VH-VL binders against q54qk4. Designs and how they scored, part 2

Target 1, 195 residues: q54qk4
Amino acid sequence: MNLSEDVLKGIETLSDEKLINDSVFKHIIDTCFLVILKKKTESDLFDNKAVSSVDTIALKQTFSAFIVFILESMKINYDQSSISDLLEEHKLSSSRIDFISNYFKEYRVAIRKHLSVTNFHFPHIIDVNWRLDLFMKSNAVEKLNTPVYLINLTTEQEENVKGKVQFAATLDQLQDLVFKLRDAQKQIERSSIKS
Short names: E, the ipSAE of ESMFold2; O, the ipSAE of OpenDDE; V2, 0.75 times the mean of E and O plus 0.25 times the DockQ between their complexes.

## First folded at step 1 (VH-VL)

Design N11 (framework fv_nisevokitug)
Fold by ESMFold2-Fast, scan of step 1:
Structure N11 (fold): chain C 195 residues (1-195), chain A 117 residues (1-117), chain B 108 residues (1-108)
Amino acid sequence: as target 1 above (195 residues)
Amino acid sequence: QVQLVQSGAEVKKPGSSVKVSCKASGGTFSSYAISWVRQAPGQGLEWMGGIIPMFGTANYAQKFQGRVTITADESTSTAYMELSSLRSEDTAVYYCARDSFYGMDVWGQGTLVTVSS
Amino acid sequence: SYELTQPPSVSVAPGQTARITCGANNIGSKSVHWYQQKAGQAPVLVVSDDSDRPSGIPERISGSNSGNTATLTISRVEAGDEADYYCQVWDSSSDHPVFGTGTKVTVL
């Protein structure tokens, strides 16, 4: 995993029990997972009286760093031993590593599902199959006879799950869709780099 | 590995038409676009049009609409480009290329078309 | 009509770095492909989708694309890099591929 120096510093801050006590640590980890699932907001952490004594900049740095760590771990499908090894390299105690590991076990499936229905993870298009059909409007005064194409897309998402999506499109709509999908994937990759 | 092999050089008179072929081998033909790109002597690359063989309908650059016809025969894995009403300005090397979301990754060797009296 | 503007020529000494630009409004939102064409030969795709290098292309060739400018970078230039280079995007307005004006790279 290639993590920036700022992310690694944020993770190392999570190992410092003088800056981040166990109560604050648990609130940070819990909020990070639930924010990714859209069940909590940042204010659920930052407005909590349990963290009022913690430096705001350090709290923000650790929160942001750990969000990035969760997302990158999911993106490259880090297994539990790899996650534990990385956290140990950055000086987290065995109890804090166990706490994080339990959260990954509990929420991994839910996060995978959530990410697959958002533009955070763009499905890879690995196969295309075309069918030609005629399109007609049955109740129109004038009928439109225009070729429509039944498109089957075979996609492969994270966790190596193959899916098939079917839809009808005119040639113009298909060309527009291909362009927009390429543009969207490119924008997502740019946002990930600049985050 | 996919290869594109084009028909041989042509010498044509003004006002006639030329039909260049592009035969694909060694890979998937039908689901990729086949683009036609020409290059006049000492000039840059100019896209003329393309076809996705499975669709059967072609898209043309406006400059060539009405004069160019691009077709494909899936049974022989061959694409064709026919240019009519030839002028001396149509003297160029004509290329076919396999076109996808990731660019034109396989090119034919080119076909020189010379238009002279 | 969307036009990709390239410098007509770039001269570079062996071992130095050549940079070829491809300029257009918001080109950074598009996928840019780069082609190398040596005299008497068909073009060869050398950079795909802004920065991906096809197999067989030297690591000295790289690409980037941001804002209004895409750039092809050739590091540690060799005589064999002397060629014409073209950028290319798909233009949604005209619904077709558009090639840049081309850049002749001369290695002196």
Scores: ipSAE 0.000, ipTM 0.426, lowest interface PAE 14.1, mean pLDDT 75

Design N13 (framework fv_nisevokitug)
Fold by ESMFold2-Fast, scan of step 1:
Structure N13 (fold): chain C 195 residues (1-195), chain A 123 residues (1-123), chain B 108 residues (1-108)
Amino acid sequence: as target 1 above (195 residues)
Amino acid sequence: QVQLVQSGAEVKKPGSSVKVSCKASGGTFSSYAISWVRQAPGQGLEWMGGIIPIFGTANYAQKFQGRVTITADESTSTAYMELSSLRSEDTAVYYCATDYYGSGIYYYGMDVWGQGTLVTVSS
Amino acid sequence: SYELTQPPSVSVAPGQTARITCGANNIGSKSVHWYQQKAGQAPVLVVSDDSDRPSGIPERISGSNSGNTATLTISRVEAGDEADYYCQVWDSSSDHWVFGTGTKVTVL
């Protein structure tokens, strides 16, 4: 599993018992799973009195990071031992790891089914000249109910320096991403004309 | 679920070109990558290339680069494989197949196959 | 170029076990797919991603993949298993699907 530094930081924040006590922790985990299933909204967490004492930025970072973690774990069919190992590496206690593991056991089937039919919105790349290259690769050892594609985005500046961003996406997510990238490119072109 | 139906058999002269169609039904066309695989009489399977309709991006096996063109028309849910400069060695059955995960990190292999199109190259 | 080597033929008696190998350097690091092709028919995917069976494929058919060899195993062979079998991997270095040379399974 490839997770960004920001996502890993958010996960490590879940290990900080001074910032995220057990009551807040349980609300974050529960809300993340139910938001993915569209049974709760982000506001069900942020407007809850139980989390009012937590820094809003930290709360949003942990919430967003854990949503990404759930989605990536489901996409690659990460097993329970792999999930536990990753959480332990990022300093979560045994009790918090057990709590999360029980949620994966309970909701794994429902989330996998939901991901097969949901159009999840990807952040689009803006403010850079880029080229979209679709890269295909093997060594996928787990099968999914939904087609999943590995996407490499190549970004290029005037000096011909290239950067790459890699992620996995379903075809519906790819369609959304392509639409957003086209829209962003069109907006950049309009802005350049007017400035 | 999804089904692939190919165009009928063709007899071509050396030096000509052939364009085989593959029409998808029973699913969302843009949800599939489509690969083309050929098989000469008594020989094994040979991958020619594939296309991801959502991007319009085609990828070709080295042996066929410059001679093969793979396209897709999302409005008719049809993929095409055009092979030019035909030789007698191009006599084969040509298959299209869904390549669901062939372009992704979770490869299922080629799940659904067309019935095949026999292309005979003779003078 | 990355090549998948299979034995040209395998002969097996009904009720016995047929084993078809697919050899290549470090193939155990790749996802191997297997296809069954009967005379005059399109190929059928019988094993996906090393060991997964598509719906409708008998449990007598199984796959494994380790080191330099992937293996398709057909247990309690029946006359209907007589066919050509092909392994397949995606070669990321060339961005190409690669098929094995094929194995003809004859049930005597």
Scores: ipSAE 0.000, ipTM 0.448, lowest interface PAE 15.1, mean pLDDT 75

Design N14 (framework fv_nisevokitug)
Fold by ESMFold2-Fast, scan of step 1:
Structure N14 (fold): chain C 195 residues (1-195), chain A 121 residues (1-121), chain B 108 residues (1-108)
Amino acid sequence: as target 1 above (195 residues)
Amino acid sequence: QVQLVQSGAEVKKPGSSVKVSCKASGGTFSSYAISWVRQAPGQGLEWMGGIIPIFGTANYAQKFQGRVTITADESTSTAYMELSSLRSEDTAVYYCARSEIFGVAYYFDYWGQGTLVTVSS
Amino acid sequence: SYELTQPPSVSVAPGQTARITCGANNIGSKSVHWYQQKAGQAPVLVVSDDSDRPSGIPERISGSNSGNTATLTISRVEAGDEADYYCQVWDSSSDHYVFGTGTKVTVL
């Protein structure tokens, strides 16, 4: 699995029991799976008093990283042993790995069905030569306490002929962007069928 | 000392546009968000939108989407709110307000004095 | 479409306690901020993050937030407390600041 450094850093933050206690950890994992299933929103985590003691930047970073991790795992059909190995490599305890593994077992089928029905996943975007790279800004931007993700959108049609768009976005703006890109992909697919 | 100073009162005709300014002073303007909040006579506070000057990104309340434009000039530490297609219902006091983002704060710590915009035929 | 509902008015005698409620589904999961607005003046932040008091705000003014109701409490009310009060939250689902409907506090 090819995960960006920012996603791996977010996963490693989930291993830090001083920053993320077990109660908060369980809330993060539960919310990530249910957000993908459209049964919860990001605000159900960020506005929850149970997580008020956690650094908001770290909380948003781990949440976004774990959403990407779930989606990538589903996309490449990562098996349970591969998931466990990756999490162990990034310092999660056996109890936290077991918790995540149980959530994958419980929701794997539902998530696959959901993604198939909504026709949403990153391979469709990549298939049109669009790439999304999520970057957490340096400590200078992070200390503004407005969590900002630097999004690089690259369009590649020919070798050495490419366009690049870069902009800053909040988590909500990022979710909106992904949704719009999915809709654009569906329009392209329908046009291809006509042709 | 931080202070937000707004432009003076305006009287406009229906269908015209108004542009209100908000100048920040008392420190380096760079890492704060500026919002615009209006209040019609005898009514409550209504958020219209805001801008994060360092990113040049503006966000608008659904009700004002398409009619309001919020901009900022970092060199003069001034934010602007332009409202087009004015109606009599747009008669209100317009406030700028600052969101201090240190400590993950989503509240307004400093407010401008307000600008009365009257729309009459 | 998140809305904060406040009573339109509260009347209180000097020295008594005024309580202003701000109601919304699961508001206890959000951070609530409170503003005081005197006639002809801009709003002033009087409570931030549910219960924190900005410098210069008397201890008679306090806040709480739990379940579906946030409350601003003004103890030992003085004539100078007469004003309109607004609660406010950040709604992350819409990326919007939301203000309450406002409460006029009259000291008689």
Scores: ipSAE 0.000, ipTM 0.426, lowest interface PAE 17.0, mean pLDDT 75

Design N15 (framework fv_nisevokitug; at its last look DockQ between E and O 0.52; V2 from the best seeds 0.00; counts 0 for: pae O 6.2 > 2)
Fold by ESMFold2-Fast, scan of step 1:
Formats: sequence, structure tokens, C-alpha cells
Structure N15 (fold): chain C 195 residues (1-195), chain A 118 residues (1-118), chain B 108 residues (1-108)
Amino acid sequence: as target 1 above (195 residues)
Amino acid sequence: QVQLVQSGAEVKKPGSSVKVSCKASGGTFSSYGISWVRQAPGQGLEWMGGIIPIFGTANYAQKFQGRVTITADESTSTAYMELSSLRSEDTAVYYCARDWSTYYLEYWGQGTLVTVSS
Amino acid sequence: SYELTQPPSVSVAPGQTARITCGANNIGSYSVHWYQQKAGQAPVLVVSDDSDRPSGIPERISGSNSGNTATLTISRVEAGDEADYYCQVWDSSSDHYVFGTGTKVTVL
């Protein structure tokens, strides 16, 4: 599995039991799976007042990192042992790893079914550097609303030819981009076949 | 899809202990929290404590600290609440309930009546 | 400790609207959940996260939460709505479930 440094840092934040206690951990994991299934929205992450004690940026980074982790795991069909090994490498306790593993067991089939309905089985993600930006709206300066990701994409088309793109995107826009990049990559792969 | 089934009614003497069981159906038992809530006759709901089975540690309401022990057996999908040094004031219906990520109690057991009398 | 205060009783005629309040300082910063308990039965979750309705709960039942008061509203009340109602929050500072004092709704 090839995950960016920022995604891995977000996953490692889930190992910090002083920053992310068990109740907050449970809420983050629950919300990630339900958001992928379209049963909750990203705003539900912040509707739980219990998370008010957690740094907002750290909360959003762990949420986004874990969404990417779930989708990438589904894409490459990571088995439970591979998932557990990666999480252990990034300092999660055995109890937290088992908690996550139970969620993969419960929701794996539903996520596959949901993704297949969109005519895409798994997203393809290339090397992505991203950051959470907070947008404050209305006259409530201290009220944070829609999270936005600052995304840096690196693409390589030919030997020594690289492109870089930087933009801001919501989670839904990021999902759409990942699916579009997957389709573009498949087109390139088909074009490379000779026979 | 999820059902919590509790053990039957108990009659106990003051000073004794009671252990109530709560068996969950379904494969997600370990990851969900199980709370215990009691209700004395004609009174309101009182939270006693809870456990997330996979983490193995329980937390308790201050009023019951030292008298209540909440445990879980993941292999049988069963949670237990043991209350010691029973008093007549402990006469109540005891409920187990499964919590969800936003800290509400989504599914409740049918309740277990514990009567403490001499 | 943090306490949720409810009126002990509310009487309402069929077809009218019942409003049950749950009061506490700055309760609008908490997520409030509501339970219905009929005589001899276990409580049933009827509103979660201030205003979300669980599957199977009629749209006549709704919730709101702001400032110092959360409210459960039952419109077009039916005899079957007669029950005790409890509000509940999770107090993250103490890691405790806190229940309201309860309100008996009588449909006359």
C-alpha cells in the first residue's frame, strides 16, 4: 500500500490515546465507515460534542487519513492480516487494531456493493500531498464549517516528464477526482497494450 | 438485527451480590459499548457504568464506584453487571443497552427485576 | 455535576402538540438524545443527535436544541404517545451518561 506521509501521520495520530481517547476514536472510525456508505456526512464528525476537546485540525486530519486508508485497502483488496500489520507498524494498540478490523469485517461487503453501483470497484490514488484547511463562515469567526483539502498531485507521463497540480477540494470533490484519475490511468494502461 | 436478552428476575437478601447477564446477538458485540442503566420503581433512569468489550476496561458512575463491576465475554457476546453489598434501595429494574458512536443508547435489553428484601 | 431538568408532567389532548423541555446551562453545546418509555417496557430511542429520527419513528416526533433548552415536540398527538420521556447527554468531561428527570406525557 502506498500512502502519503500526511495520511500516515493522520493514522499515527489515532495511536495517541491522550489526544484521541477511546470514545473519540470510536466516533472517528464509526463516522468514516458510515460516510463512505453515504449514511452520514462529514459534518457528523463535528456534531458529537464529545470531540470538542480534540484539536480540530488533528480531528480532520485523522478523519481524512482514515477515509483514504479504507478506500485504498478496498482498492487493493487488503486482507485483515495486512491491515493489522500496517496499523501495528504505525503504533496502534492491539485493541484499536481489533476494533478497526471488526469494522472492516462488518462493512466490507456493503462498501464493495456500494462502490460497484457507481460502476467503479475501487479508486486509484496516486502520490497525493494534502492538508486540511478550515473555512469560517457568517459573522461567527470562531465557528468552523466546511473542511477543504489543499491537494498537491504529482503525475509522471514519460521519462523525466512530471506534472504538478495544486488545488483545494471538499471530500466529495476529492472522491470524484480519485475516481477520474483511476479511469484516466486505466485508459493509459489499455493504450500501452500491443497485440 | 440486534437484540439484547437479559437474565431472569432475582430476589436477594441485603448484603449479598447479584450478577445480571446481557447476551447480544450479532457479530459486532466487541466493538460496541454496553451500558447498564437502572430504574427504581416509579423513578427515573440512572446510569451505572459501561464497557467497550474490545478495550476490556469499564467506567462507572461515581455513586456505584467500588460496588459495581462490569465485565464482558467476547466469546459468548455477553456482558455482565455485578452489584455487591445490596441494600433495599437497590431494588430496581436493571437494563443493559448498546451505545452508538454519538453516545446514545440505541438498543435496550428487556430489563431484569432485582428485588432486595429481608 | 451536570443535571438535566424536565417538567414532571405534560397533559395534551389528541391531535394537539406536546412540547417537552430539557433544561441545562449551555445544553446547546451538547448532543441531546430522547427516549420514550411505555409502562412495563424498556426505553426506546426516538430522537438522536438533537434532531435525527431513528428508522421507524414517525415524523410527528421531532427535536431541537439551542442555548439552555432542548425540546422534544410531538405533533398530532395520539393515545399511543402516552409514555414517560427522558432526555440524555454524554458529558465528555466526566465520561458519563446523564439522563433528564423524566416527563410523563398524558393524553386526555
Scores: ipSAE 0.006, ipTM 0.527, lowest interface PAE 10.6, mean pLDDT 77
Fold by OpenDDE, look of step 2:
Parts: C-alpha cells; sequence; structure tokens
Structure N15 (fold): chain C 195 residues (1-195), chain A 118 residues (1-118), chain B 108 residues (1-108)
C-alpha cells in the first residue's frame, strides 16, 4: 500500500507514548473510525466531547493521517496481518497494534459498506499561507522545541464553501513542499504550451 | 452480542477486602474499556474506575484511589475489581460495564451485591 | 469535579411526554449518554452521543443536548417506562465517567 510520507509520519506519531498516552490513543483511534462512519465529526476530536490533551496541530495531523490510512486500507481490503506489519514498521507497540487491529476487525464491514455508497472527496486547495512559529502553543501538551512553520491551507469543496486545513512543518519540509509545488506548476505549464 | 457475567454476592466484614470478577463473552475483550460502577442502596450510579485490558493500566476515581485495584486477564476475558479496607458504606451493588467508545458504557453485567457488616 | 444535576423525580401520565433534564456548565460541549434502570435491574443504555438511539430502543425515546442542559424525552409514556434515568458524560480532563444524580420517573 502506497501511503504518503506525511501519512506515515502521522501514523508514527501514534507510537509516541509520551505524547499520546493510552487514553488519548484510544480516543483518537475511536474517533477516526466514528468520523469515517459519520457518527462523529472532526470537531469532536478537539472539543470536550473528545480529548484536547495534545497539541492541536499534532492531533489534526495524526487524525488526518490515520483517517487516510483507514480509508486506504479499507479500499484495498488490506488484511489484518498487513495492517499489523505496517504499524509495526512504524514503531507502534504490540498492544497498540492489537488495539488498532481489533478496531479494523470490528468496523471493516461497516466502513467498506459505507465506502461503497459514499465517496470521500478532498476539497481543492485554493490558497496557502504560512508563518514561522517558534513553538506550538497548546494549553495541554508538550511544546515543540524546534521552530516550525504553521501552514494554513484554504480549501473549497463547493462554490463559496471554504474550509481550512492547518498543519506544522519544519523548514526542510516546507522547502520540500514548495519545491514539489513549483515542479508541479512547471509541469502544468509545459503541458499547457504543448496543447 | 456481548455479555458480561459477574461473580456472586459477597458478605464481608469491615476492614476486609472483596474481589469481584467480570467475565466477558460474545466479543472482543482486550481493546475495550471495562469500567466498574457501584450503586449503594437507594443511591445513584458511581464510577469507580476502569481498565483497557490490552494496555494493562487502570484509572480510578479519585475517591477510590489507593483502595481499589482493577485488573484484567486477557486469556480468560475476565476483569477484576478488588476493594480493600471495606466499610459499611461500601455496601452496594457493583457493576462491570464495557464501553463501545471512550464515551459511554454499552454493555453491563448483572451486578454483584457486596454487603459489609460486622 | 464535573457534576451533572438531574431532577430527583418526574411524574407523567400514560400517553404523555416525560422530559428529564441533565444540567451542567457547558454540558452542550459534552456528549451526553442516558441510561434506564428499572427496579432490580442493571442500567441499560437508551441514548448515546446526545441523540443517538441504540438498537432495540424505541423511537419514543430521544435525546438532545445544548447549552447547559441535556434532555431525555420519552414520548407516549407507558407503564414500562417507569424507571430511574441517569445521564452520563466522559470527562476528558480527568478521564472519568461522570453520572448524573438520577431521576425517578413515575407513571401515574
Amino acid sequence: as target 1 above (195 residues)
Amino acid sequence: QVQLVQSGAEVKKPGSSVKVSCKASGGTFSSYGISWVRQAPGQGLEWMGGIIPIFGTANYAQKFQGRVTITADESTSTAYMELSSLRSEDTAVYYCARDWSTYYLEYWGQGTLVTVSS
Amino acid sequence: SYELTQPPSVSVAPGQTARITCGANNIGSYSVHWYQQKAGQAPVLVVSDDSDRPSGIPERISGSNSGNTATLTISRVEAGDEADYYCQVWDSSSDHYVFGTGTKVTVL
């Protein structure tokens, strides 16, 4: 299964038991599955209906990554052993792997059924802003000791329906992103000239 | 469907300890939280603590910290609640319950009456 | 500690609607769950996540949650609805299950 590096990094975050304790871990996993099933919303992850114990940006990244992981796994009907292997590769403990595995077992049929009748469409990115932040401020969680960029993506799903996606990136990550975007732009321009 | 079956009624003396068991069947055990909730006669529901078996670490209500021990045996799908230094006020029906999510308790045991009397 | 307050009792005639409130500061930001407990029995989940109805629970039972009050509504009350009802939240700050004080519903 081909997952982006960002998704894999997000999954790996779930292995950090200091950052994400067992309670938070369980909540994140549970919420991801329930959001996919339209039983909860993303906002539930951060309000008092869920848990607000980890840095918001880190949680969003981890949440999004794991959602993608679930959806991709379900799409290709990834078997339990493969799921476990992937998670093990990304340093999750055996207990956490088993926990996730049990959720996959429990929700596999429901999610696949849901996916058969619904399509998840990602909104289009229409704008991007970023700023340097020396530390991520969170009321409840460990602050990053390294400078990071806070990136805000403005998205559009439908006409006049705008959303925002926020995530943190290191300078290197941001540079890589910019490079990739510029490369993509060049490719588009080249294609346009040839047409 | 998930079923929780608890051990039988107990009669204990003050100062002693009681250990109640809760055996789960009909579903997975390790990944869901087992909570213990007690109810004194004519009183409301009181959460005591809980455990996620696969993680092995229990959390407790502050009121019971140091006096209650919750454990789980994954091999037998059984959770345990041990309450020490029993008092007359501990006379209650003790329930085990399993959460579906981190939010609510979906399945309940039948309850175990613990009577503390001199 | 987070505390949920319920009226001690609610009386309702058969066929009428019973409303049981659960009050707490900003309870609307929590997911509220409701349990029915008949005499001599274990509690039964009747509403989850404010308004979700578990399988097997009649449509007559519904829930809502906003502001400082969550409400369990039982329409067309029957004799069999006579029970104690408890609201419950999970408090993430303390990692505790918190139950309301309970409401005894009497069918007249």
Scores: ipSAE 0.020, ipTM 0.591, lowest interface PAE 6.2, mean pLDDT 87
Fold by ESMFold2, look of step 2:
Structure N15 (fold): chain C 195 residues (1-195), chain A 118 residues (1-118), chain B 108 residues (1-108)
Amino acid sequence: as target 1 above (195 residues)
Amino acid sequence: QVQLVQSGAEVKKPGSSVKVSCKASGGTFSSYGISWVRQAPGQGLEWMGGIIPIFGTANYAQKFQGRVTITADESTSTAYMELSSLRSEDTAVYYCARDWSTYYLEYWGQGTLVTVSS
Amino acid sequence: SYELTQPPSVSVAPGQTARITCGANNIGSYSVHWYQQKAGQAPVLVVSDDSDRPSGIPERISGSNSGNTATLTISRVEAGDEADYYCQVWDSSSDHYVFGTGTKVTVL
């Protein structure tokens, strides 16, 4: 349940049916779940003509926010009613809430299994870079006034196996990430007796 | 596994209507798109329209706008296509097809032959 | 209205390579999918997302997409490859599925 203001704003963007029609909505949700399962990449969303009608910055923010939402929901083992209540609180229609709930039901076991296996082979971050993505004004329907940073992490899972993790974040989202990482570091130091 | 079973062949007179059913089994019915595609004898594939059942709103190809109605019944996991004001040119095999993702049709029904003749 | 143009037919000898083109302005910006339809049967998806093969589709069937042309390639053609082949895109601007004109592959 502990989501930053910017993550919640990104989730609420999914409620704007004029900006994100039902077909685009389905594509965003499909891609979020499949990226977590490593069956697709972010490029399958951002380079696909299917979502070309949506402002790129808004799309990146919404995609990143929903990825965080899925991962946090799995981390705290949110049940279907808790997911539904949170999404309703953030203005999603009942049809869109039911759509998302069905995806959680279908993919929950696969995601949990994937996360459990990955716990033994965590990628190590060996490099980080970023750039500020310049905002090109779109029509009045799309109102993006906050700059977005594109973060690229270079990872290494095993000797000479390199990977990359790419995501978009506002300054608030970056600050939340740093805070969460520092808090997780402190909890690991405290929780030595749990193991 | 996903299966799509369509209703049987129909013989219709010009000016009448036909309603073809498509019963889905396996996977979630409500969240996956159902499209209708027809193929006249010796001709290519022609998309007629589709629906994502949970959202309830159908989208139609312009050629069929006003003559086709696509609906879904979540309680029976069945989609329907109704084509009105039939003409001899509407003689075709009508397929339902299911969308695993937004942009391609992975699962197809067996097809329903509709023959329009006097 | 976005239109996908295919050659009406392609003839190929067994063991050779058949290439089926799908042409449209800027088709390289779309995800292109391919279907095989044998006589009297429903279409079968053989390539998705330009180059991905569904399970059960042999590796000798492959796809590519760049510029104004997407291509389905059938290597080591067999008699069982004789069919009609359709390309397809989903066009977000019209919210429509768009099929190509179709190509009849004849194995000599």
Scores: ipSAE 0.092, ipTM 0.596, lowest interface PAE 6.1, mean pLDDT 82
ESMFold2 (binder alone), look of step 2: mean pLDDT 91; pTM 0.934

Design N16 (framework fv_nisevokitug)
Fold by ESMFold2-Fast, scan of step 1:
Structure N16 (fold): chain C 195 residues (1-195), chain A 121 residues (1-121), chain B 108 residues (1-108)
Amino acid sequence: as target 1 above (195 residues)
Amino acid sequence: QVQLVQSGAEVKKPGSSVKVSCKASGGTFSSYAISWVRQAPGQGLEWMGGIIPYFGTANYAQKFQGRVTITADESTSTAYMELSSLRSEDTAVYYCAREYPYGDFYYMDVWGQGTLVTVSS
Amino acid sequence: SYELTQPPSVSVAPGQTARITCGANNIGSKSVHWYQQKAGQAPVLVVSDDSDRPSGIPERISGSNSGNTATLTISRVEAGDEADYYCQVWDYSSDHYVFGTGTKVTVL
């Protein structure tokens, strides 16, 4: 995970019990997850009486940093042990790490579902080689029963130029993508013969 | 997964107090909230309050403030609900339930079996 | 003092569809959850977040929520669906759970 220095600083602020007490910590973590799920706004945190005594700049830095942390963790499919290791490296207590880990466990599937709802247009592949690296790490949640997958797509252009495209997808979206890729490959092969 | 087991039925006299226990197994006890909900005979569900053991902070419904105390013991993975100044109207089945604060707008996904508390002379 | 209003009872024949409403001002902006309670048993979560179905809950049970009404729909009703049903929201203004008044579903 490649997080900016500002994001890492914000995460370390979550370890400081004198700046962020347990009540404030709970509100920050809870609001971050629910904001990503479109069930709360940042005002639900900043206008909350429980956080009125906290330095506004520290609160904003911590909130923004943790939102980025959640999104990057989902983007690279960080497992629970990797999340715990990163948080421990940045000075969070074991109890605060456990609290955050429980949120990731409970919300991981819902967040991936939200992140996968996009318009995806198949790019031109006539001049590129496609390779799929599939990461099938999903948390089954009793309420959803819907796994999501993090997909790394490697492209190769003009011989040695390689690019990467990363996205989250449901099984149905992944199957549709594979079908479109196979169809495009057959079309390229057919065009080569006709030439 | 997580299972909640409550203490047995109790018969209490008016003016006394009752303390019901709720023992959790599975999951990380300190990381989830436990709520208490009661149901009088033939009536609906009524939320009393809840606690997250990690923070030790309890939240109470206004109707029960001053009469109810919710506590948790992380060493035994047990939550408690104590209701004081009992009246006949407090006769009800009392449930503990895992509050899903990490879910969508909070709901209770795992429930204890219930504890019947009868208040009679 | 946010209140969720449900009809006291709904009667339905086997194989028909039962619809249980949960009414409140702007309830469509909130997440509604539904519990099923059979006689002598603890409540069981049957729908979370308006329309999500927990593992083990039949496809016949579904939820929706818009405007001032949330609805729990039980299709192809079976005798085993006889129960009391409760809707529930979290009220952020008062920081507490709000349960509906409850609906007794009778399969005749």
Scores: ipSAE 0.000, ipTM 0.445, lowest interface PAE 15.8, mean pLDDT 75

Design N19 (framework fv_nisevokitug)
Fold by ESMFold2-Fast, scan of step 1:
Structure N19 (fold): chain C 195 residues (1-195), chain A 121 residues (1-121), chain B 108 residues (1-108)
Amino acid sequence: as target 1 above (195 residues)
Amino acid sequence: QVQLVQSGAEVKKPGSSVKVSCKASGGTFSSYAISWVRQAPGQGLEWMGGIIPILGTANYAQKFQGRVTITADESTSTAYMELSSLRSEDTAVYYCARYYEGTLWYAFDIWGQGTLVTVSS
Amino acid sequence: SYELTQPPSVSVAPGQTARITCGANNIGSKSVHWYQQKAGQAPVLVVSDDSDRPSGIPERISGSNSGNTATLTISRVEAGDEADYYCQVWDSSSDHYVFGTGTKVTVL
């Protein structure tokens, strides 16, 4: 699996029991899976008394990194042993690996089904080697009572240009995309400053 | 899982029109796009056009522009393909297929079972 | 218009490796998808985005894409792999989905 250095650092933060205790760990993992299934929002990560003592930057980095990990694992169809091996390599305890493994077992089918009917899950697309440029056009027509936007994405990976990607999005979908892109940019900027 | 179910086989005369339906079950119909692909006997796959249901906008292959109309009814989760001015060369199996326009895929991941349209006098 | 060229047929013995090519100018800059179609059945997506395998597709099936040629590789061929195979891309310049000419794989 090709995960960025920032994503790997976020995963390693999950192994640090001084920064992320078991209560916080379980809350982060649970929230990540439920956010992917659209049963919770990113704000639910912070709506828990257990996380009030945790460094906000570490919490956000860990959350975003683990969402990317889940989505990449699903994209390449990583099996359970591969997931466990990677988490062990990045120093997670056997009990934390078991907890994550149980969530993958419970939610893998639901996530596959959910991802197959929605196309706006972009956290896993944003990497050092990927650049996304958004070109947005408003397309509010009289025959539609809901404003929609036609979005053109230009994607580039070092010496492998995939061309333009075009899709239509509702305002809610556009807001979700913008939020995810800004969150990823903020993560990258924070990592650079803290280095 | 999402499943696409098409209407049954049709026999048509030259010069008439045919309208094939594709009903989606499972998942949110407006979250994906639907294309129509045909295959003449012993021939390969040929893309005809597709529709983005939320916009009601369709895009057609140049070869079929003026003869094909693709529509969608979100209330019934059904897409339609109507081909007019039928010729014997239009005898083919017609497939509907789901694709996610706006992803890195642009792949047709779920296909209907196909509808045989025979054009003969 | 953009056109994807495949060999009409490929013959392979059981247990050997079949390779199916899909040729076009600068196809390596595009995402190539591959479909398997058995007699009397609808196509099935077997490789997406050049090299990704959808759930349920055997590890024996793999893809690659660079320069002017994309390749579908079927290792340890079994009788059940006998089918027609099609490559496919989206051509952004024409806003058109393009299928390859198709390859019939025969397992001897």
Scores: ipSAE 0.006, ipTM 0.424, lowest interface PAE 14.2, mean pLDDT 74

